# VH-VL binders against b0r6t4, part 25

Target 1, 212 residues: b0r6t4
Amino acid sequence: MARFGVDEAGKGPVLGSMFAAAVAGDPAAVPDGVADSKRLSADRRAELDDRVRASMRVGVAEVPVDRIDDPETDMNTLTVAAQADALGRVVADGMAGYVDAGDVNEQRFGRRVANRVAADVAVTAEHGADDEYDLVAAASIVAKVARDAHVDALAAAFDADIGSGYPSDSTTREFLAAYVREHGELPECARASWQTSRDALGAAEQSALDEF
Below, E stands for the ipSAE of ESMFold2; O stands for the ipSAE of OpenDDE; V2 stands for 0.75 times the mean of E and O plus 0.25 times the DockQ between their complexes.

## First folded at step 8 (VH-VL; framework fv_oberotatug)

Design t5 (at its last look DockQ between E and O 0.89; V2 from the best seeds 0.00; counts 0 for: pae E 2.4 > 2)
Fold by ESMFold2, look of step 8:
Structure t5 (fold): chain C 212 residues (1-212), chain A 123 residues (1-123), chain B 107 residues (1-107)
Amino acid sequence: as target 1 above (212 residues)
Amino acid sequence: EVQLVESGGGLVKPGGSLRLSCAASGFTFSDSWMSWVRQAPGKGLEWVGRIKSKYDGETTDYAAPVQGRFTISRDDSKNTLYLQMNSLKTEDTAVYYCTTEYYDDSGYYFDYWGQGTLVTVSS
Amino acid sequence: DVQMTQSPSSLSASVGDRVTITCRASQGISSALSWYQQRPGKAPNLLIYDASSLESGVPSRFSGSGSGTDFTLTISTLQPEDFATYYCQQANSFPLTFGQGTKVEIK
């Protein structure tokens, strides 16, 4: 019987978009190996993503940097909207499934997602749902692969090594520092509201003052 | 399933310091916005301050009576919220509650509360 | 700052009574209001958010209504476990502020 799973990737990076993915179909058709999604290499995730897309219905939604930086919203609300957008692409009336809860209150998160989907669906939200349900694990893989492809496209567009896009990645921080030093502003792909971005701007201003 | 457990309360003299901790479990702590709310003995509730998640800048806001004296921080790797209280005054005597802060476009609410920890400031 | 005024400050009622508590904001807050219950010696717990939405696990005898500046918490059939102090909180702007509380005592 057809069910669905939903997850997101890319909440934490300083560079680029967040993605949500929904996977719908018979749970028995989920490819082997999705349960290991947190330990997979990028190449293995891409292989599983191909298999998921071959056997399941898939929807993906992107939340770009300018929405993430919009002061009128917050990441948890954006996560609800992204999951609902992805889910709406693959569901029909009467379907039920699981989503990874992106907020403290699971039931409220699930209700918020369901309310944004036009079809009449039963959404169960749980923390760590990608550890418990193969459809959610599959959605996690799809979201991560979409994020990986996005990072590759950003690196190509800037003709630079941008690292993973996470604040803890020294390559990412070096890219930010170099770009701000050269251009006097953040790259378009940087989340300006993140502390990492504010630190890069602050460091460049101090260096400029020290030169004169 | 959501649990918040405060600790670190006690007796201090005016001018002293205390650090309160709040251990969280049963949810993804890094997704949360967190607040401190206090209640003086026999009195009503008073918001103290809050800290947003790292995804929303990890910024803090404080009520005027504690601005400059109290500091809220978090350690997402330990699922722990902190309140550093410096330059304590007798009017800071209260039970201090750790709360999760729920936000949607309609407002800011406190959906989960710890049991509270008593801070007494007396000479 | 938005000041929140609750009425009455206390009341006594019998099990089975309908109880109504009001809360007035010093300026418009749309529907950004919550209600909390605090039993003696316990932490507060959220009853109502967004003026009228019940928090999970809250009995249906509790209801909230209002918008703008005037809000009401109603307990349709008072139970022995409803002995508590009730607080409203404006959720619209910082600093977040609470009403002074309404103590409900069971006769």
Scores: ipSAE 0.549, ipTM 0.823, lowest interface PAE 2.4, mean pLDDT 92
Fold by OpenDDE, look of step 8:
Structure t5 (fold): chain C 212 residues (1-212), chain A 123 residues (1-123), chain B 107 residues (1-107)
Amino acid sequence: as target 1 above (212 residues)
Amino acid sequence: EVQLVESGGGLVKPGGSLRLSCAASGFTFSDSWMSWVRQAPGKGLEWVGRIKSKYDGETTDYAAPVQGRFTISRDDSKNTLYLQMNSLKTEDTAVYYCTTEYYDDSGYYFDYWGQGTLVTVSS
Amino acid sequence: DVQMTQSPSSLSASVGDRVTITCRASQGISSALSWYQQRPGKAPNLLIYDASSLESGVPSRFSGSGSGTDFTLTISTLQPEDFATYYCQQANSFPLTFGQGTKVEIK
């Protein structure tokens, strides 16, 4: 039976899109060295991404910033939708596989993902699935590489170092602060609903007040 | 297995303050919305407030009776939810439950609950 | 605020009985209703969400129905462990609100 793995990257960042990836094929055919994307260098991930794409069916879905900031939705719903979208691109009826659970209730998450996929597939969701299942690990790598490429493109567009896009990244925070100081608003790639974004705006506002 | 363990309850005088904690395990805490629900002795359930995940701005909402007095916060690095209660009133006496809050197009509900911690406000 | 009214406030039943509890919302809440069970001295447990969806691990003897303003929780065959207080909760708007509860007691 053909199997699949699904995961996402870029859920936490304040800058840029979130990505979900699905990898379908023989688990035994997953390239050696595939592991949790957080444990790999960017270059190594890119290499593994190429190998995965060369040997497996791969689907990728993007959730843009405007959707993330849409008050009519939430990250939970978007995560489910993104995973289902990615999965729908690689599956057919009768396939089964694993997804990284983005819900406190793994079973519920799995059902939600499955229900959004047109094909009749069996989805098992588990926390930390990328550490347990090679196809999910592969999906994690693909999602991460897609995210990295997206961030690189943003950096190029701004002609600036924007860092990883994560709130804890000082480079990202400095970029946001500087951008807001210069333009008086957040960059389009910033998730306005994030506290980091609000802090940047607040800091700029405070600075303006201090000048008086 | 999802586990929620409340602590910090006790006896406090009116006007006093108390901080409750909820230790979470068995799930990715940082992904979850969390709520506090309380139950006065022999009474029904009352929603107190909620905090969203960092992915949804970590914003908070409160029930009117506690608005301005209670503050919900979270430390994802410690998998802990907090409820800071200030200016406590006798009517705040209740068992306070930590809950995970599920949310979708169907609305909001509480799928997992802790055992609760008793807060007694009395002179 | 959306007021939730449960009926009855209490009932007496025997093991094996069919038990029905109703919940009425003061305004339309679509299917955004959940049912909880609270055994004496214990925390509430989710039974049903989205009016009729059975929570994982909940026995099939529990079922929910309804939409809009009127909802029903049914226990097809009451078991000893089912003697508890049941609460409905509207999930449609804030503040989130509960019914006053229905205590199911031993006859």
Scores: ipSAE 0.615, ipTM 0.861, lowest interface PAE 0.9, mean pLDDT 94
ESMFold2 (binder alone), look of step 8: mean pLDDT 92; pTM 0.931

Design t6 (at its last look DockQ between E and O 0.87; V2 from the best seeds 0.00; counts 0 for: pae E 2.2 > 2)
Fold by ESMFold2, look of step 8:
Structure t6 (fold): chain C 212 residues (1-212), chain A 123 residues (1-123), chain B 107 residues (1-107)
Amino acid sequence: as target 1 above (212 residues)
Amino acid sequence: EVQLVESGGGLVKPGGSLRLSCAASGFTFSDAWMSWVRQAPGKGLEWVGRIKSKYDGETTDYAAPVQGRFTISRDDSKNTLYLQMNSLKTEDTAVYYCTTEYWDDSGYYFDYWGQGTLVTVSS
Amino acid sequence: DVQMTQSPSSLSASVGDRVTITCRASQGISSALSWYQQRPGKAPNLLIYDASSLESGVPSRFSGSGSGTDFTLTISTLQPEDFATYYCQQANSFPLTFGQGTKVEIK
C-alpha cells in the first residue's frame, strides 16, 4: 500500500533557502539506514538520497530567502506551504501518510498541509515524526541533501567558505562579517530578517563610525 | 502533551524586581511564539507582551503599562520563557500566565496556557 | 485600542439550558475573535477561534457566530462543567484585548 512522508530542512540557517521534501511509495521499499539519518555524514546522506530516489517517488520544494524575509509571512506558514508543495508533486487521491509537525498544534499543522494539497489525502502530523516513521526519515534525508547542494552552490558563487549557513557556525558568522565590511551590505543569500544579519550590519556600521 | 509551568511568583515591594520562568514541554519550543497574559485578583485578562520565534526575528512587543519595565526573553536550549519585571507597581499584582500564541489569517490567539504564578506587589 | 464589551456580565442557568453570550467590538475586526473558558481557580482554555471554529477537543455543544463588530457564543445544552467565566478576545490588532468576562452560575 503506497503511503507518504514529509519533512523540511534549513529552517534555522541565516544563509540560503529552506527545503521541504516528500517521499511516497510502499513503506517496505524504504532503503535500510534512513532511521539513522540525523547522525550521518553528508556523503552518507547523499548515498541514501540516491537509494531513496531509486526506489521511491520524491518531491522537493524550495523556499528562497526573499520569501523568508517577506514581512507578510511567517516561518510556520512557509513550512506548511513548502510541505504541501513537495507532497502535491508525488501524491494521488486516497493516499495517507505522515508529516513532521512544524507547529505547536499537530492537528492544526496537518489540516493546513492537507488543505493546500489538491489531491484528497489523509495527513497525520506529529512532532518528531522523522524518529518514528521511515518514510519521514527518508524525506528528512532528501531535504537535507537538497540543502547541502544549495550551500555548496552558494559557496561556489561567492568563491568563499560560508560554513553550514547556521548562526552557530563561526565560519558562517565570519563570512557575513567580512562580506558586510567589504561591500556595505548583506550578501543576497543572507536572511535579512534574522538577528544574525542585523548584528552583522550593526557591527559594520559601528566600525565605520569609529574611523571618523 | 503540551505543558506550560510558570514559576517565580511571590511577594515583592513596590519598586522591586522579579523574574518569572515558564518551562515548556510536549512541543518544539523553538517554533513557538510565546506570550504573557495576566489577571489581577477578581479581574479579567490582560495581555502583557509576547516574543516571536527566532525564525521570525525573536522580536518582542509589550502592552503600554509595562513598556520599558518588563522584558520578555527565551532560552530555546532550556525550553524556557522568561519575564523580567522591574520597577514593580501595586497595579502589577496579578496571576501571570504563560501562553503559546498563534497567528494566521484568522488573527492572533492563545491556544495553550500554563496554570499561572501569583505576583503580589505590596508594601 | 479595540474595546470589547460582553453582555451579560453574569447569568444564572440550570443544567440543560441554552446559554447565549454576546461580545461587541468598538471597531470592525472581521472574524478575528476568540472565546475562552475559565473555571474558578483554573487557567483559561481556548474554545473558539476565528469567530466560529472549535478548538480541538471542545464539545460540539459550544458554537460561535458573528463578524464585524457583533459576536455570539452559544452553549446549546449546558453541562455541569460549563459553569465558568467566559471571555472574548479580539485578535485583529495590537494590543490584543479581552472582554470583561461573563460569569455563568448555577441557578
Scores: ipSAE 0.589, ipTM 0.836, lowest interface PAE 2.2, mean pLDDT 91
Fold by OpenDDE, look of step 8:
Parts: structure tokens; C-alpha cells; sequence
Structure t6 (fold): chain C 212 residues (1-212), chain A 123 residues (1-123), chain B 107 residues (1-107)
């Protein structure tokens, strides 16, 4: 039976889109060295991404910032939708596989993903699935590489170092602070609903007040 | 297995303060919306407030009776939810439950609950 | 605020009985209604969500129905372990609110 793995990257960042990836094929055919994307260098991930794409069926879905900031949705729902979208691109009826669970309830998450896929597939969701299943690990790598490329494109567009886009990244925070100071607003790629974004705006406002 | 364990309850005088903790395990805590629900002795359930995940802005909402007095926060690195209760009143006496809150197109509900911790506000 | 009114406040039934609890919302809440069971001295447990969806692990003797303002929880065949207080909860608007509860006592 053909199997698949699904994961996402870019859930936590304050800048840019989130990506989900699905990898379908023989688990035994997953390239050696595939592991959690957080454990690999960017260059190594890129190499493995190429190998995965060369040997497996791969689908990628993007969740843009405007959707992330939409008050009528939530990241859990968006994660489900993104995973289902990616998965729908690589699966057919009768396939089964694993997805990284983005819900407290793994079973519920799996059902939600499956229900959004047109094909009749069996989806098993588990926390930390990327550490357990090679296809999910592969999907994690693909998602991360897609995310990295997206961040690189943003950096190029701003002609600035924007860092990783994560709130804990000082480069990202400095970029946001500087941008807000200069423009009086968040950049379009910033998730306005994030506390980091609100902090940047607040800091700028406070600075303006201190001048009086 | 999802587990939620409340702590920090006890006896406090009116006007006093107390901080409750909820230790979470068995799931990715950072992904979860968390809520506090309380139950006065022999009474029904009352929603206290909620905090969304960091992925949804980590925003908080409170019930009117506790607005301005209670603060909900979280430490994802410790898988812990907090409820800071200030200016406590006798009517705040209750068992306080931490819960995971789920949202979909059908609305909000509480799928997992701790066993609760008792807060008694009395002179 | 949306007020949730349960009926009855309490009932006594025997093992094997069919038990019906109703919940009425002060305004339309679509299907954003959940049911919880709370056994004496225990925390509440989710039984039903989205008015009629059975939570995983909950016995099939429990069922929910309704939409809009009127909802029903049914226990088809009451079991000894079903001795508990049941609460409905609306999730359509904030603040989230519960019914006052229905205590089911076993005769």
C-alpha cells in the first residue's frame, strides 16, 4: 500500500507564510539522512529536499499572512487546511499515511485532514510524527525548504536581513523595529496578530510619545 | 495521554491575591488554546477566561466578573498555564479547572479538563 | 450574554431507563452546543459537541440533537455510571456560558 507523510513549517514565525508539505511513496525509498528539519543545516535540508523530490511524489501548500491574520480563522484550522491541500496533491483512493498532529486531539486532527482531502485516504495523526515516520520527516524537510525559500525571497524584496522570521530571532525583531520606525506600520509580510508585531508597533508609539 | 494538573489553590482573604498553575502534558501545549473554568461549591460551571496559542496572537479573553482582576498567561517552554487572581472576592470561591479549548466552525468547547484546584476566599 | 436553561434541574431514573435532558438558549446558537458529564467529585467530561457529535470514547447510548435554540441530550439506556450532573454549553458567542446543570440520580 502506498503511503504518505505530511508536515508543516513556518507555524511560529512572525514574518511570512506557513507551508505544508506532503510526501507520498515507498517509505523504504526515503533518502538516507532524512530527519527532523530542525536538526539539519539549511544546506543539508536543501540537498535532501532535492533527493526527496527526485524520488517521491511531493505536494506543497502555502498559507499566506493575510489568511493567518484573518480573525475568522485560527492556526489550527489553517494547519488542517494546508496539510489537506498538500496531501490532496499526491494521494489517491486507498492510500494511508501519517501526518504531524497540530491538535491536542490527534485523532480529531487526522479526521479533519482526511475530510478535506477529496480522495478516500486513511490519515493517522500523531504528535512528533516527523521523528517517527520517514515520510513525515521527508515532508518536514520539504516544508522547511519551501519556508526557507520564501524567507529568502522576502529578504531580497526588502533588501534587508530579516532573519529567520521567528519571534526569538533578534535579527527578525530588529528588522521589524526598524521597519516600523521608518514606515510607521508593519511590513506586509508581518503577521499583525502576533505579539511580536504588536510589540514593535507599541515600541514605536512609545518612542514617539517620549519625544514630547 | 492528555493530562492537565492544576495547583496553587488555597485559602485567601478578600482583597488578596493568588496564582494558579496548570501543568500540561501529553500534547503539544504550544498549539493549544487554554481556558479556565470555575465551579463554586454546589453550583454550576462558569467560564473564567481563555488564552489563545502563540500562533493566534496569544490573546486573552475574560468573563465580566473577573475582568481587570484576573490575568491568564502561559509559558510554553514549561507547558504551564497560569491564572493570576488579584483583588479576590468571596464570590470567587470555587474549584478552578484548566481546560483545553477547541474551536471549529461549530464553535468552542472544552475537550480536556484537569481535576481542578480549590480556591477559598474567606475572612 | 446567552443564557442556557436546562430542564429538568434534577431527575431520578432507574437503570435501563431512557433519560432526556433539554437545553434552551436565549438566542439562536446554531449547532454550537456541547454537553458535559460531571460525576460527583470529578471534573467535567465532554460528551457531545456540535450539538450531535459524539466525543471519542463516549458510549453510543449518549446522543445529542437540536439546533438553533432547543437541544436535547438523550441517554438511551441509563447505566449506573451515568449518575452525574450534565451541563450544556454554548459556543456561539462570548462569554461562553453553561446551563445550570441537570442532576441525574439513580433510583
Amino acid sequence: as target 1 above (212 residues)
Amino acid sequence: EVQLVESGGGLVKPGGSLRLSCAASGFTFSDAWMSWVRQAPGKGLEWVGRIKSKYDGETTDYAAPVQGRFTISRDDSKNTLYLQMNSLKTEDTAVYYCTTEYWDDSGYYFDYWGQGTLVTVSS
Amino acid sequence: DVQMTQSPSSLSASVGDRVTITCRASQGISSALSWYQQRPGKAPNLLIYDASSLESGVPSRFSGSGSGTDFTLTISTLQPEDFATYYCQQANSFPLTFGQGTKVEIK
Scores: ipSAE 0.703, ipTM 0.887, lowest interface PAE 0.8, mean pLDDT 94
ESMFold2 (binder alone), look of step 8: mean pLDDT 91; pTM 0.927

## First folded at step 9 (VH-VL; framework fv_oberotatug)

Design u1 (at its last look DockQ between E and O 0.75; V2 from the best seeds 0.00; counts 0 for: pae O 5.4 > 2)
Fold by ESMFold2, look of step 9:
Structure u1 (fold): chain C 212 residues (1-212), chain A 123 residues (1-123), chain B 107 residues (1-107)
Amino acid sequence: as target 1 above (212 residues)
Amino acid sequence: EVQLVESGGGLVKPGGSLRLSCAASGFRFSDAWMSWVRQAPGKGLEWVGRIKSKYDGETTDYAAPVQGRFTISRDDSKNTLYLQMNSLKTEDTAVYYCTTEYWDDSGYYFDYWGQGTLVTVSS
Amino acid sequence: DVQMTQSPSSLSASVGDRVTITCRASQGISSALSWYQQRPGKAPNLLIYDASSLESGVPSRFSGSGSGTDFTLTISTLQPEDFATYYCQQANSFPLTFGQGTKVEIK
């Protein structure tokens, strides 16, 4: 029987968009190997993404930096909206499935996702659902591949090595620092509301003061 | 099962300092907005302050009586919320509760509470 | 600051009674109001959020109503475990503020 799984990728980076993905179909059709999503190379994720898209319905939603930085929004609400948008592209009335919970209260998260989907669906939200359900693991892979492609496009657009886009990545921090020094502002792909971005602006201002 | 456990309370003299901790489990701590709420003996509830998740800037807000004296911080790697209390006054005597928040267009609500830790400020 | 005024400050009631507690905000807060129960010696528990929505696991004898500035909490048939202090809290703006509490005591 047809079911669905939903997850997101790119919640933590300082650069670029967050993505949600939904995968719907027969659970038996899920490609082997999705359960190891945390240990996969980029090449293996891309291969599994191709196989998932070949055998299942897939929906993807993007949350861009300008929405993430909007002071009238919050990440939990944006995660709900993205998962609901991705899910709404692949489901029909009467379907049931699992989503990875992006909130302290799993039941609240699941209700909020279901309420934003036009189809009448039964959503069960669980923390760590990608570890329990192959459809959610498949959705995780699809979201990560969409995020990977996004990062590649950003690197090309800036003609620079931007790293992974995560605050812990020294290449990402070096890119931010260099860009702010040269341009006096954050690149458009940087989440201005992240501490990493505020630190880069502060460091550049101090360097300018040292010259005066 | 969501669990919040406060620690670090005790007796301290006016002008002193204490650091409270709140250990969290049963959810992804990094997703949570966290608050401290206090209750003086025999009195009602008073919001102390809040820290947002790192995904919403990790910013803090404080009630006026504690602004500049108290600092809320978090360590997501340890699933722990902190309250650093400096320049303590006798009116800071209270049970201090760690809480989680639900937040959207309809405002902020406290859905999970710890059992509290008593801070007594007296000479 | 948004000031929250509860009425009454205390009441005595018997098991089986209908109990109504009111909460008034000093300015409009739409539906951004929650209710908490605190049993003696225990931490508060969330009962109701968004003025009228029951939190998971809260018995259906609890209900909330109101919008704007005037809100009520109703316990339709008081049970022994309901003898506690009840607080309203506005969540519309900072600082987050509570009512002074209503103590429900056994008669």
Scores: ipSAE 0.590, ipTM 0.831, lowest interface PAE 2.1, mean pLDDT 91
Fold by OpenDDE, look of step 9:
Structure u1 (fold): chain C 212 residues (1-212), chain A 123 residues (1-123), chain B 107 residues (1-107)
Amino acid sequence: as target 1 above (212 residues)
Amino acid sequence: EVQLVESGGGLVKPGGSLRLSCAASGFRFSDAWMSWVRQAPGKGLEWVGRIKSKYDGETTDYAAPVQGRFTISRDDSKNTLYLQMNSLKTEDTAVYYCTTEYWDDSGYYFDYWGQGTLVTVSS
Amino acid sequence: DVQMTQSPSSLSASVGDRVTITCRASQGISSALSWYQQRPGKAPNLLIYDASSLESGVPSRFSGSGSGTDFTLTISTLQPEDFATYYCQQANSFPLTFGQGTKVEIK
């Protein structure tokens, strides 16, 4: 029987860190209402996060922007590392469970995660695992809530609405544009390797040229 | 099952243009780095270029021989990879393969390949 | 660019033979070396990655070794389906580059 689930949140955003979460325990003890975090409101996720943390073992790992922008790595490797880090916090030898696959090859992803965990665990990776396994769904919620809290903290630090941090979010794009216009550089929380960041810098540069 | 199917190959004159497509299925395409690799008739394999996933900013890299002439793009909503080839040369004649590119601590390799589409550049 | 040189360019062997193919990099590439098999009229298939890691589904008669600049692909007992062209590929730096290939033919 599966005794842990692992997932991540914040893989795609242009602002802020990525988070991975691991939830370990009895699948039957997973709180009711746990589902794909994308289907829940932020408030509901927060409530469920509290319940999960109260009843399960929970580990969370953060991948900061400077690691994401490191040219010596990539998001696949960082995802594996983050999941393994989170998982290592909650598992013991002999445990088995599921992780949301962050690789085109599920089996390879699972092996890579397992190999990075100190404990001898059996990891099965599947795409969309959060839809099939309650422990992974729980992990998805925990990761999402951690991400949300991180974004809120960033917004507070800038005293500005930064949006969700995703490239498709106009609020996020507007924040980046405005910040670059004002400071001539990206904010520290911006993933510089993202096209959205490069676009913001390019736009500011073009605007400066047009003024001459 | 992972499947990659290239299309769009054909005969084109030097200086012409052609766009290749690669339809992907059996995996989460949006997570994948994708590459094009070509093989001239009776010759070896040559890396053409790559595009990273949206999670890595969809940045592209190209081999020197095609730099400035070829453009790689992707449409994740259609699970499709593209290779826009402009200013084609006779030496561009090859079977063009789309591949999934994997990277780990050891480096980069191509774990899945399509069956390729033939591009012939000739007067 | 990193140049990859395979040796030999071709070889003849019989079923049951031990076959060894070498690949040399023009500069150190650590263990970032992959091997591919290509049968006539087919796309390449990944055999080995990270110099010595066997790809899933590949028979155990295939093995890879080496690090730095010198690498080896070994087929312990050649089978009929192994007659093909083999390519090494460096995975350490861009542009990614392949060896010229080694054609394994029937003796």
Scores: ipSAE 0.027, ipTM 0.537, lowest interface PAE 5.4, mean pLDDT 91
ESMFold2 (binder alone), look of step 9: mean pLDDT 91; pTM 0.921

Design u2 (at its last look DockQ between E and O 0.85; V2 from the best seeds 0.00; counts 0 for: pae E 3.2 > 2)
Fold by ESMFold2, look of step 9:
Structure u2 (fold): chain C 212 residues (1-212), chain A 123 residues (1-123), chain B 107 residues (1-107)
Amino acid sequence: as target 1 above (212 residues)
Amino acid sequence: EVQLVESGGGLVKPGGSLRLSCAASGFRFSDAWMSWVRQAPGKGLEWVGRIKSKYDGETTDYAAPVQGRFTISRDDSKNTLYLQMNSLKTEDTAVYYCTTERWDDSGYYFDYWGQGTLVTVSS
Amino acid sequence: DVQMTQSPSSLSASVGDRVTITCRASQGISSALSWYQQRPGKAPNLLIYDASSLESGVPSRFSGSGSGTDFTLTISTLQPEDFATYYCQQANSFPLTFGQGTKVEIK
């Protein structure tokens, strides 16, 4: 029977969008190798993404920086909405499946996702669902590949090495610092509400103040 | 199975400092907004402050009586919430609970609680 | 700050009785009100959120009602394990504030 899996990628970066992905279909049709998705090279992920899309129904939702920075919401609510959006693109009434829980309370997360999907679906949310369910692991791959492509597009648009877009990436921090020094503001791809962005602005202001 | 375990309570003189820890398990700590709530002996509950997840800016808010004296921080790599308490007053004597905080259209609620740790501030 | 006033401060009731506890906010908080139970020597537990929504695992004998400034927690058929202190909390605005508590004693 047809089932679904949902996950997101790009919740933690300081640069760019978050993506949610849903994968629906016969669990037996899920390509081999999705369970190891966290240890895969970008090329291997892209290869598995191609195979998932060839054998399964796939939905993807993007949450851009301006939504992430909106003070009227929070990341867990955005994650619910994105997962529901991706899921709604591929499901029909009566389907059941698993989602990776983005909230402390798994049951609440699952209920919130289900409530936002127009189809009548049974959602089971679990922490680490991408480690337990092949359909969720497949969704994780699809979301990560969408995120990878997004980062590549940003690097091209800025004609710069922007790193992975994560706060822990020194290339990403160096890009932010250089951009703020040159332009006096954050690049539009930066999540202004992240501490890394505030630090980059603060450092530039302090340097200007300390000079004279 | 969500578990929150506070530690670091004890006896301290007025003007002193203490640091409380809350060890979390059974959920992805980095997703959580976390709060401290205290209860003076024989009294009711009082919200102390909170820290949002890193995905929501890791910003903090404090109740007025502790603003400027208490600092909430978190270490997501260790699944640990901290409360640094400086310039302690006898009025700060309480059991301190760490909690998970839920925020959505329903408002702000505390769904998981630790067992609490006692801080006594006296001469 | 929004002040939360509970009444009564304590009550005694028999097993099987219907118990009602009220909570008044000093200003309107819509439905952003939660109820907690604290048994002797234990940490508080969430019972009700959004004024009337029952938290998962809470017995159906508990119910909440109200909006605006006046809220009620009801225990339809009091059980021995319901001996506890009950707190309301406004969830609408910071600082988050609690009522002073209502102690329920089983006769």
Scores: ipSAE 0.444, ipTM 0.788, lowest interface PAE 3.2, mean pLDDT 91
Fold by OpenDDE, look of step 9:
Structure u2 (fold): chain C 212 residues (1-212), chain A 123 residues (1-123), chain B 107 residues (1-107)
Amino acid sequence: as target 1 above (212 residues)
Amino acid sequence: EVQLVESGGGLVKPGGSLRLSCAASGFRFSDAWMSWVRQAPGKGLEWVGRIKSKYDGETTDYAAPVQGRFTISRDDSKNTLYLQMNSLKTEDTAVYYCTTERWDDSGYYFDYWGQGTLVTVSS
Amino acid sequence: DVQMTQSPSSLSASVGDRVTITCRASQGISSALSWYQQRPGKAPNLLIYDASSLESGVPSRFSGSGSGTDFTLTISTLQPEDFATYYCQQANSFPLTFGQGTKVEIK
């Protein structure tokens, strides 16, 4: 029976989209060295991504910033939707596999993902699935590489170093601060609902007030 | 297994302050919206407030009776939810439950509950 | 605020009985209604959400129905562990509010 693994990347950043990836195929065919994307260098992830794509069926879904900032949804729902979207691209009836659980309740998460996939598949959600199942680890890598490429594209578009896009990244914070100072608003790629974004706007506002 | 364990309850005088904690385990805490719900002795359930995840802005909402007096916060690195209670009143006496909160297309629900911690405000 | 009114406030029943509890909202809440069970000295447990969806792990003898303003919780065959207080909760509007509770006691 064909199996699949699903994971996402870019859940936490203040800049850019979130990505989900699905990898389907024989678990034994997963390239050696596949592990949690957080434990690999960007270059190594890119290499593994190429190998995964060469040997497995791969689907990728993007959740853009405007959806993330939509007050009528939430990140859990978006994660479910993204995983289901990615999964739907690679599965057929009768397939089964694992997904990285993005909900408090693993079973609920798996059910929610399955319900959004057109094909009749068996989805098992587990916390830390990327550490246990090679296909999920592969999906994690694919998602991260997609995220990295997205961030690189943003940096190129701004002709600036925007960092990793995570709130903890000083380069990202500096970019946001500078952008808001210059333009008086957040860049389109910034998740406005993030505290980091609000802080940047608040700082600029305070600075403006101090000048008067 | 999902586990929520409240602590910090006790006896306090009116006008006093108290901070409750809720230790979470068995799930990725950072993904969860969290709420406080209280129950006065022998009475029903009353929603106190909530805090969303950092992925949803970590915004907070409060019930009118506690607005301006209570503050909900979270430390994801410690898997802990907090309820800072200031200017406590006798009517704040209750068992305080921390709960996970989920949102779906239908609404807001409390799917996991702690055992609760008793707060008694009395002179 | 949306007021939730349960009926009855209490009832006596025997093991094996069919039990029905009603909840009325002061305004339309669509299907945004949940039911909780609270055993003596214990925390509440979610039974039903979205008016009629059974929470995972909850026995199938529990069911919910209704929409708009009128909702019903049904226990098809009461079990010994079902003697508890039940609360409805509207999940549609803030502040989130609960019914006053229905205590199911042993006859």
Scores: ipSAE 0.581, ipTM 0.859, lowest interface PAE 1.0, mean pLDDT 94
ESMFold2 (binder alone), look of step 9: mean pLDDT 92; pTM 0.935

